# Ledger of designs, part 23: VHH binders against EKC/KEOPS complex subunit cgi121 (cgi121)

Target 1, 174 residues: EKC/KEOPS complex subunit cgi121 (cgi121), of Schizosaccharomyces pombe (q9p7j3)
Amino acid sequence: MILPLFPETQVHVFVYENVSNCAAIHEQLISQNPIYDYAFLDAATILYKKQVYSAIIRALEDRRDEQMKTKTIHSEVILSLSPKTEISSAFRQFSMTKKSKNIVVVKIDSKLTEEEEFERLDKLVEGNRVEFSDEELQKLIDFKVLKKNYKLDPSTLENPLASILSSIALRGYS

## First folded at step 1 (VHH)

Design q22 (framework vhh_6qgx_2)
Fold by ESMFold2-Fast, scan of step 1:
Structure q22 (fold): chain B 174 residues (1-174), chain A 124 residues (1-124)
Amino acid sequence: as target 1 above (174 residues)
Amino acid sequence: QVQLVESGGGLVQAGGSLRLSCAASGFTFSDYAMAWFRRAPGKEREFVAAITYSGDSTFYTDSVKGRFTISRDHAKNTVSLQMNSLRPEDTAVYYCAARYSPFYRATTSDYDYWGQGTRVTVSA
């Protein structure tokens, strides 16, 4: 996919449901295996495509401006989902865990096509790929997790999108 | 300490009415969509009716449309199912279910909390 604000940046987003090997993937991420250089997110934390895109754009802006707070662009995407600039908290809240069942996987700066990245990920992830769409994401979200991560109250549940996007855009400044 | 407690079940003749109630405690009731499901002997749980977290929209399975009415009372933390024109095929255990979401679902696996059920028997 091509972002209008970063047209030269290759971005791919994949969604997997019913993943059986999250513990094995998590182990590879902890060991920093370069084959697993992706942002692995728990789908329980993602409600909208725009939520993911907003975090990607924020991370790319921070990289452009030489203001990244983490070591990789993929780590920066995970941090950018959080309303607070606290790295360990962001990872705890949004990253895939050993207990995750559904995941969102982001790849930035890929020189491969979407099909080639899919072939690579199909070897790493034991689950069913579904479309990256608001419809599919809304089947996988955990609203208790979403409310906790973005500190939503009952009034914001009527339209959580605006609140979530504002939290991502204004991270650390509320 | 989350609880959903159903009441109002019983035996009624075909054509009769019953009102089921579900009392919710241990969570912020107004944040949850509420639903009724039922399970007839030898069958799986099926969706009956749902009401959104705000109470503004209601949904029903085709076989109960026009006969059943779901409602909620935020002040009392209750959801109710008014069942009119009951039929023998409505015989089932009725379950109250809660989902943390402004959106309802008709699928059982999408619900976070469940009551113990209340039995409804409709005689011919």
Scores: ipSAE 0.000, ipTM 0.125, lowest interface PAE 17.8, mean pLDDT 84

Design q23 (framework vhh_6qgx_2)
Fold by ESMFold2-Fast, scan of step 1:
Structure q23 (fold): chain B 174 residues (1-174), chain A 124 residues (1-124)
Amino acid sequence: as target 1 above (174 residues)
Amino acid sequence: QVQLVESGGGLVQAGGSLRLSCAASGFTFSDYAMAWFRRAPGKEREFVAAITYSGDSTFYTDSVKGRFTISRDHAKNTVSLQMNSLRPEDTAVYYCAAGRLYFTDTRPGEYDYWGQGTRVTVSA
């Protein structure tokens, strides 16, 4: 996808369910294997496509403005999902863990086509690809995790989109 | 067997400097995030500084930011804490911790391995 405010930046987002090798992927991330240069998110934390896009836009804005708080654009996407600017908390809240079962994978500045990235990721991730859509994400979300991450009360949990997007956009200004 | 051994603690006057070192053995050092925690007399253990397994990112508690610098040396399996402009409030036992974390954490319970601690006393 091409974002209107960042037309030169190529963005791909992939969703996998029933992933059996999250522990192995986590080991590759610890080992700094460049093949795994993606943002690996726990799908239990993502409810909407707009949530992911808002975090990507915020990370790209911070890169443009030379205000990134992390070393890589993919790490900045993970940070940008959090309503706080505390880096370690954001990673604990949104990153894939060894015990994750469903994941969302973000690639920014890809030198490969979307089709080539699909072929590459399908070899790295032992799971079932599903469409990046609100319908599919809603099957994978954990509402207890979502409520905790965005500090939602019971009334907002019924229609959380506006609260989530505001939290991402207003990060560091409240 | 896993070991973390701290050194470099001691008595120093306010405004002085100390460098703490932590030597790691018994695990793959480069796979672990490293952190320093401290405990002042009569207080709970608090986070001071952390560095990712790659060394690409560091995190500090506000009270030490700009005064302390955490670094790591993969060839020597050491993590170090350079402490400048020391204050009496920095008086504490300093602990080295290791956790197999994708980034870092400020919570003691997230770290797998701990050193025995090294005492730092800053006189007024």
Scores: ipSAE 0.013, ipTM 0.257, lowest interface PAE 7.8, mean pLDDT 85

Design q24 (framework vhh_6qgx_2)
Fold by ESMFold2-Fast, scan of step 1:
Structure q24 (fold): chain B 174 residues (1-174), chain A 124 residues (1-124)
Amino acid sequence: as target 1 above (174 residues)
Amino acid sequence: QVQLVESGGGLVQAGGSLRLSCAASGFTFSDYAMAWFRRAPGKEREFVAAITYSGDSTFYTDSVKGRFTISRDHAKNTVSLQMNSLRPEDTAVYYCAAHPGRYLFTSESLYTYWGQGTRVTVSA
């Protein structure tokens, strides 16, 4: 996909359900294996496509402005989902864990085509790929987790998207 | 066991009124937002109205605003839909649905529990 604000940046987003090897993937992420250079998110924390896109845009803005707080653009995406700038908290809240069942995988600046990334990820992830759509994401979300991560209240029931996007865009620093 | 049981459907003339009720059992009713959806013959299921877990806020699809009123009774574990000024276009099977939490509630995919439906026919 092409982002209007970053037309030269290649972005791919993949969604997997019923993943059986999350523990193995998690070990590779801890070891910083370069083959696993993706943002691996727990799908329990993602409600909307725009939530993911907003985090990607924020991460790309921070990279452009030389204000990244993490080592890689993919780690910066994970941080950018958090309403606060605390790195450890963001990873605890949004990253996949050994116990994750459904995941969202983001790749930025791929040297591979989307089809080649699909082939590569299919070798790393033991699960069923589904469409990156609001409908599919809403089947995988855990609302208790989402509420806790973004501190949502009943007043946001009509428009949780706006609250989430504002939290991502305005994460404690002007 | 979880159950949502709708009642109150029937045949009414255009301009008439009807009250639907949904009795909930097998889950903590007061922790769930409740909604009504409907499916007209040959069409997809569509959102009608929703009420938050606390009863503080309600939402309606544009075509029923001002005509339908959703309410809930925590003591009786029921959600109701008062339908006034009924139109032939309101003819459908009406479904009661429950979803956890306080978030987006117009998408049918977010609802965990569903009733079997009750038929409403509005004659011209």
Scores: ipSAE 0.000, ipTM 0.116, lowest interface PAE 17.6, mean pLDDT 82

Design q25 (framework vhh_6qgx_2)
Fold by ESMFold2-Fast, scan of step 1:
Structure q25 (fold): chain B 174 residues (1-174), chain A 122 residues (1-122)
Amino acid sequence: as target 1 above (174 residues)
Amino acid sequence: QVQLVESGGGLVQAGGSLRLSCAASGFTFSDYAMAWFRRAPGKEREFVAAITYSGDSTFYTDSVKGRFTISRDHAKNTVSLQMNSLRPEDTAVYYCATRSGYIWRPNEYDYWGQGTRVTVSA
């Protein structure tokens, strides 16, 4: 995937449903195993492809400008999904937990092709791969979680994408 | 062939209650979000309530919050709207609608029922 402002940055996004080993993956993430250097998101929090891309772009902008609040680009993606700049809250809101069933996995700065990353992730994730598309994401979203994370009401639900993208792009300015 | 058939409309006095039902057929009901919209004479369709495909989350327009409750029954392939404390302003034709996506806007739903008329007298 080519981002207009970061054309040399390799980005891959993968979606898995019915993952049976989230507890094992979570343990590896806590132990900081470098094999698991990805952003592992709970799919219950992601409604649109543009939501993920906006968080990636913001994380890359913060890295470029030496404004990252976390130690890795992947943790910065997780932080960038949050409307507020509090690391612990962002991880509680958006990252995969031991109880997660469906996940979105982001890889930035990969030296591998998309096919090679698939081979690698297939060894780490015990679940069913699905297309990274708005259609598939909308089957996995939890609207209670989405409303809570982005403070949505009925008027914003009519156009949630604009509100979500604004929250991601502008919240870091306070 | 997708079919949505609404029922339960009628005439009721202000402060009364009605329960609308929508029977769905021709598609895998449990895979689709369901919504209720309404249209008063001479006005555009407006969103009333929606329920996700799983039934875990519900959404309401501000004017009906606390008065209306949307629910679904996967075994019967039905979505229902319980309407309490009805007001004359609730007078409209009520439509059941579905799509595989999330958007609650009238022109973004894939399939609509024919509607059921609700009249609330003062």
Scores: ipSAE 0.000, ipTM 0.108, lowest interface PAE 18.1, mean pLDDT 81

Design q26 (framework vhh_6qgx_2)
Fold by ESMFold2-Fast, scan of step 1:
Structure q26 (fold): chain B 174 residues (1-174), chain A 124 residues (1-124)
Amino acid sequence: as target 1 above (174 residues)
Amino acid sequence: QVQLVESGGGLVQAGGSLRLSCAASGFTFSDYAMAWFRRAPGKEREFVAAITYSGDSTFYTDSVKGRFTISRDHAKNTVSLQMNSLRPEDTAVYYCAAKRYSGSYYTRSEYNYWGQGTRVTVSA
């Protein structure tokens, strides 16, 4: 995908459902295996494509402005999904865990084509790849998790998109 | 030479059961995900069920969930489809397919190898 503000940045987003090897992937992430240099998100936390795009844009803006809070651009995407600037909280809230079933995987600055990334990830992730679309994401979301992560009020639940996007864009501001 | 050979098709009455088997040879079975597709008379080939490389995850089309079970036996290089509570609309030629390393389990064009099919007829 091409972002209007970052036209030279290669961005790929993949969605997998019914993943059986999340525990194995999680071990590779802990060991910092460079093959797994992606943002692995729990799909239970993602409701819209725009939610992911907003976090990516925020992370790229922070990198451009030399204001990243984390070590890698992929870690920065995970942080950028959180309404707070607390790194540990963001990872606990949005990162894939050993118990995750459905995941969203983000790759930034790939040296591979999209097709090559598909081939690599399909080897690493033992699950069914589905389209990155609002329709597919809405099948995988856990609304209880979403409400907790973004502190959604009953009045906001009817249209959570604007609130979620504001939370991402205004992270760290009053 | 790669071969996928299906067996177990036949005629059955609605509500009955059939077990399809697919024997694979000529490739490293454990490196491939396996699937079943079907083609009903006058229709396009559609996805039915799939099982991952390890056998730890399975995927089904909505119309067969709870009725069909896919499984694999790495020692015998076989994949099986247990079909219960069969309906007339399950009448089709069933194809075994294998894929490696790419794409969606639901996308026909991503499968590298195909069997010749076995016919299943379900009478009302």
Scores: ipSAE 0.006, ipTM 0.358, lowest interface PAE 9.8, mean pLDDT 86

Design q27 (framework vhh_6qgx_2)
Fold by ESMFold2-Fast, scan of step 1:
Structure q27 (fold): chain B 174 residues (1-174), chain A 124 residues (1-124)
Amino acid sequence: as target 1 above (174 residues)
Amino acid sequence: QVQLVESGGGLVQAGGSLRLSCAASGFTFSDYAMAWFRRAPGKEREFVAAITYSGDSTFYTDSVKGRFTISRDHAKNTVSLQMNSLRPEDTAVYYCAARKGYYSRGTSADYDYWGQGTRVTVSA
């Protein structure tokens, strides 16, 4: 993946459905096992590829400007999905939980190719990889979760994309 | 000014109980994972227990599992350690620590803020 503002940054995004070991992955994440150094998102919270890309770009901007609010670029991606600057709120809203079934996994600054990262993740994630596409994401989204996380109302119901992207890009700005 | 202030330490007999509390101020408490570490005389600082920023997950070192319980109260900006069935080997200075981010477990180097410590002595 090529990001216009960060062309030298290696970014890989993977989507897994029907994951059976989310509880085990969650324990590894909380225990800070370096093998699991990825952003693990609950797919129930992600509707569009652009939503993930916008969060990645925001996190990379904050890193470039030495304004990261979290300790890792991957945690900064999770924070950047939230319309608020509260770490606890963002993690609660967007991160994978022990009960998650479908996940989106982001890797930034990999020294490996996409294929090599896939081989590593295949050993960690007990689920079926699907294409990172709007079509596949729309099969995994929970619209009640999405509406709550971005405070969507009936006026944004038909086209939530612009509202979501604005929330990510303008997070914390008055 | 960031402060972590511990209380509740003291002298107790083996088999007894103590409750340690840590009051946090000067930062957004709900964005920090909280932990208790301890240092026994002549030993290095070791991890005891941790609780995630949300309070949804807790972690314990094997020697205290089932005896100690960590909890947090976001309204009061406190983290507590309930210590039951205390053993002489639990004698140490106990430290409250705070780490920014959503991962709670880590080494001493991963924690941003530390309290002054409170002494716990367990008599045989």
Scores: ipSAE 0.005, ipTM 0.299, lowest interface PAE 11.6, mean pLDDT 84

Design q28 (framework vhh_6qgx_2)
Fold by ESMFold2-Fast, scan of step 1:
Structure q28 (fold): chain B 174 residues (1-174), chain A 124 residues (1-124)
Amino acid sequence: as target 1 above (174 residues)
Amino acid sequence: QVQLVESGGGLVQAGGSLRLSCAASGFTFSDYAMAWFRRAPGKEREFVAAITYSGDSTFYTDSVKGRFTISRDHAKNTVSLQMNSLRPEDTAVYYCAADRSYYGSWTPSEYDYWGQGTRVTVSA
């Protein structure tokens, strides 16, 4: 996928459900194994495709402007999902955990096609791939987690898209 | 009670070596990335070195690569910084810091816990 504001940057997003080896993947991420250089997100935290793309765009803007707070573009995506600029909090809120069951995986700057990245990930992730679509994401979201992460009040929970995107765009202002 | 207690600072001549240690207590040490930062007189805190929770990956600022080595000991809840070939420019207060993030950070404000600092003076 080519983003209009970053036409030179290749982006791939994958969604897996019923993943049985999250503990093993988590261990590899903590060890910073370069084979696992992806953003691994807990699908319980992601409601919309636009939520993921907004975080990617923010991370790419921070890289362009030499304002990255984390060591990799993929960790910057995780940070960018958070309404705050606190790295540890962002990872606790949005990253895959050893107990995760459904995950969203982001790859930026891939030299591989989507099909080739899938073949690579198929060897790392023990789960079922589903379409990256709002329909599939809405089956995997945990609204209690979403409410907590974005501090949503009851009135915004029924249509939270604008609030979520605003939180990502205004990270650091409140 | 969370504590990071640093030791090993002192005065050393250029070309010499020092080993800094940081003892951690009051949190699950094995779940945190550990880092060393330093602050020279009149300057801001700058990143020196970091090590992941597993100890499998280390990161260094360019000016210390090849001279400094960061390590950790999970059994003793300690992180250490071995400093070789010291230069007068390495003179600073050195701080131990802990971060729960998976990948670590160059930015001081993102670290959860900080030590009190230990002074290193390198004479010409």
Scores: ipSAE 0.013, ipTM 0.303, lowest interface PAE 8.0, mean pLDDT 84

Design q29 (framework vhh_6qgx_2)
Fold by ESMFold2-Fast, scan of step 1:
Structure q29 (fold): chain B 174 residues (1-174), chain A 124 residues (1-124)
Amino acid sequence: as target 1 above (174 residues)
Amino acid sequence: QVQLVESGGGLVQAGGSLRLSCAASGFTFSDYAMAWFRRAPGKEREFVAAITYSGDSTFYTDSVKGRFTISRDHAKNTVSLQMNSLRPEDTAVYYCAASPTYWYGTESGQYDYWGQGTRVTVSA
């Protein structure tokens, strides 16, 4: 994917269901293995493609403006999904855990094509890849987690998109 | 109540050694990555070393690599930092920190729990 405000930045997003090796991936992430330099998100927290794109755009804006609060662009994507700027809370809310079963994986600044990243990730992730689409994400979301993360009331749960996007865009101001 | 209590700091001559220990209580120690950070007077907190929840992987900042060794003991709920070949620039207050395993990193904001610190002074 090419973003209008960041045309030189390559972005790829992948979705995997029924992942059996999250604990092994988790270990590689905490050891800073460069092969695993991606943002690994728990799919239980992601309802829309626009949710992920909004977080990516915010992270890229923070990098451009030299306002990143985390050390890597991928960590900044995880932070940017949160309505607040507290790093540990954002990671608890959105990142993959050793117990995750469905994941969303984001790659920014890839030197590889989308097909080459798929080939690489399929060797790292023991699960079934599915299309990055609102339809597939809606099969993996946990609405209790979503409600808690974005402080949604019952009246907004039926159509939460605008509230989620506003929370991401206004991060640090609300 | 979550507590991290550091010990083992003190005064040592350049080239000497010290062993820092951190005793953890009030949380499931085996589920957390553990790290050491330090702050010298008038400077910001910097990452020193970390160890994964399993103890299988360790990470060090370049300036201490080969001189410091981090380890953990699940039976005693402790993490330790063996500091060898100490230099005057290692003088700082050393802090123990805990993070859920995926959020291990070099940034202080990734750590949920912190100790009060133990002072290390290395004389020339």
Scores: ipSAE 0.006, ipTM 0.276, lowest interface PAE 9.9, mean pLDDT 84

Design q3 (from q1 with S100Q T101G L102Y Y103L S105T D106S Y107T S109E D112A; framework vhh_6qgx_2)
Fold by ESMFold2-Fast, scan of step 1:
Structure q3 (fold): chain B 174 residues (1-174), chain A 124 residues (1-124)
Amino acid sequence: as target 1 above (174 residues)
Amino acid sequence: QVQLVESGGGLVQAGGSLRLSCAASGRTFSSYAMAWFRRAPGKEREFVAAISWSGGSTFYTDSVKGRFTISRDHAKNTVSLQMNSLRPEDTAVYYCAADQGYLFTSTPEEYAYWGQGTRVTVSA
């Protein structure tokens, strides 16, 4: 997808369900293997497409303004999902773990098409790719994890989108 | 719910300037991306300009770039469009729109909230 605000930046988002090799992927991420240079998110934490796009736009704004707090644009996306500016906390809340079953994968600055990135990722991820859509994401979300990460209560749970986007927008706003 | 009210439209001669304002009611305004669209007689809504929730990012359609400036005031819950060097082809009804997310689209259908519009007429 091309974002009008960042027309030079290629962005791809993939969703995989029933992933069987999360432990192996996690090992590669800890080893900082460059072929795994993506943001690997636990799908249990993602409810809406707009949630992911909001974090991507925030990360790209921070990079443009030379205000990134992490070493890579992909780690900045993970940080940007969190309502707090604590890197370690954000990774614990949103990153894929060895126990993850469903994942959302973000690629920024790809020189490949969406189809070419899918072919590459399909070799790294042992799972089933599904459409990046609100419908598919809602099948994979863990509402207890979502409520904890964004401090949702009954009044905000009825419209969690507005609350989630507000949390992303207000993070580090000063 | 967010309500948007536009003001500042009117009649102006070619080469003149107008400042449009959009006032938003609601306590979550600061988290919304805001945009201006316009509709000329007999045409569909077209994108004019957008500003992110923080005010740090702006996007303009080619025909107004360099002439129009979008800005926002979080304290007043307003978004403004400063229109300079106006042309007869800028004649349209101008609409303020809000999306409950970050700026990432110029597509009208993606915006959840719309104002009533304010008419701008630029005489030759």
Scores: ipSAE 0.024, ipTM 0.472, lowest interface PAE 7.7, mean pLDDT 85

Design q30 (framework vhh_6qgx_2)
Fold by ESMFold2-Fast, scan of step 1:
Structure q30 (fold): chain B 174 residues (1-174), chain A 125 residues (1-125)
Amino acid sequence: as target 1 above (174 residues)
Amino acid sequence: QVQLVESGGGLVQAGGSLRLSCAASGFTFSDYAMAWFRRAPGKEREFVAAITYSGDSTFYTDSVKGRFTISRDHAKNTVSLQMNSLRPEDTAVYYCAAGSYTEFYSGRPDEYAYWGQGTRVTVSA
């Protein structure tokens, strides 16, 4: 995909369901294996494509402005999903865990085509690839997790999009 | 090959001091947050102290705050734990750990990639 404010930045987003090797992937992430240089998100935390795009845009803005709070653009995407600027809390809230079943994977600045990244990721992830679409994401979301992460009340849960996007865009302003 | 080697443990009387050191090799030391954990006889591993990859921030469990100081030396690839005003309840095997899922510290043992074999600290009354 292309982003209007970052037209030269390559962005790919992948969704996998029924992943059986999340513990193995998590181990590679904590060892900082460069093959796993992606943002691995728990799909239980992602309801909309726009939610992911907003976090990517925020991370790219922070990189452009030399205000990144983490070492990598992919870690910055994970942080940017959180309404707070605390790195450890953001990773606890949004990143995949050893117990995750469905994941969203983000790649920024890929040197590979989308198809080549799919071939690479399909070797790393033992699960079923599905389309990155609101329809597929809405099958994987956990509304209890979403409510907790964005501090939504029951009335907001019926149509949470604006609240989520505002939380991401206004991160650090509370 | 990744290796963490602890040293500096021993027997000391209550109120005394010890300095533990951990020598790291086989990975890019400056990219990893470093931590010390301990395991007392019959208990599980617990967090003691951590230092971020940059060395700009340090974190301690409440029972050691003000008594222990964690530091790192990027030129020597070492992390150290200065232990002052030691108490009998500080008796444990102390472990050096490298890395976490974040560039910040974690208090959870299962989020650290690499571990040393441990060094024993015994504090007598």
Scores: ipSAE 0.012, ipTM 0.358, lowest interface PAE 8.2, mean pLDDT 84

Design q31 (from q19 with R99Q L100T G101S Y102W F104P R105G D106S S107E S108Y A109R; framework vhh_6qgx_2)
Fold by ESMFold2-Fast, scan of step 1:
Structure q31 (fold): chain B 174 residues (1-174), chain A 123 residues (1-123)
Amino acid sequence: as target 1 above (174 residues)
Amino acid sequence: QVQLVESGGGLVQAGGSLRLSCAASGFTFSDYAMAWFRRAPGKEREFVAAITYSGDSTFYTDSVKGRFTISRDHAKNTVSLQMNSLRPEDTAVYYCAAQTSWYPGSEYRYDYWGQGTRVTVSA
């Protein structure tokens, strides 16, 4: 996918459900295996496609402005999902863990085609690939996790999109 | 109150051994990956070794592979670094660190840090 604000940047987003090897993937991330250079998110934290795109856009803006707080664009995506700039907190809130079952995987600046990235990820991830759509994401979300991460009150849980997007865009102040 | 307290540093001759220990308190130890970093005089902080939440996987920087062994004891809430065949180049302040996130070896990814313990290796 091409983003209107960053037409030169290739972006691919993949969703996997019922992943059985999250512990093994986590070990590869801990070892800094370059094959795993993606943003691996816990799908329990993602409700909308726009949530992911907003985090990607914020990360790309921070890279453009030389204001990245992390060393990779993929880590910056994870940070950008958080309403705070506190790196450890953002990773605890949004990154996949060894206990994760459903994941969202983001790749930026791929030198491979989307089909080639699918082929690579299907070898790394032992799960069922599903469409990156609001419908599929809504099957995987944990509303208790979402409420906690974005500090939503009961009334905003019925239509949380605006609150989530504002939290991402206005990160670091009110 | 989260604390990481290092101990076991000291002066040792080249070829000798030291065992560093880090006592963790104030958090659920078994949920955190643990690591050792070091800073030599006039240099940046360098990754040394890490051990996963389960203790099943360990990672080392190339210069210490085969000489250093990281281990953890969940019952005692400790992580240890056994340092064998020490070299003058190993002289540094050694820091214990804990993290719940990925990408070990990047110091800005660690949630908690100890204050360090000094290791001096003489020729």
Scores: ipSAE 0.000, ipTM 0.175, lowest interface PAE 11.2, mean pLDDT 82

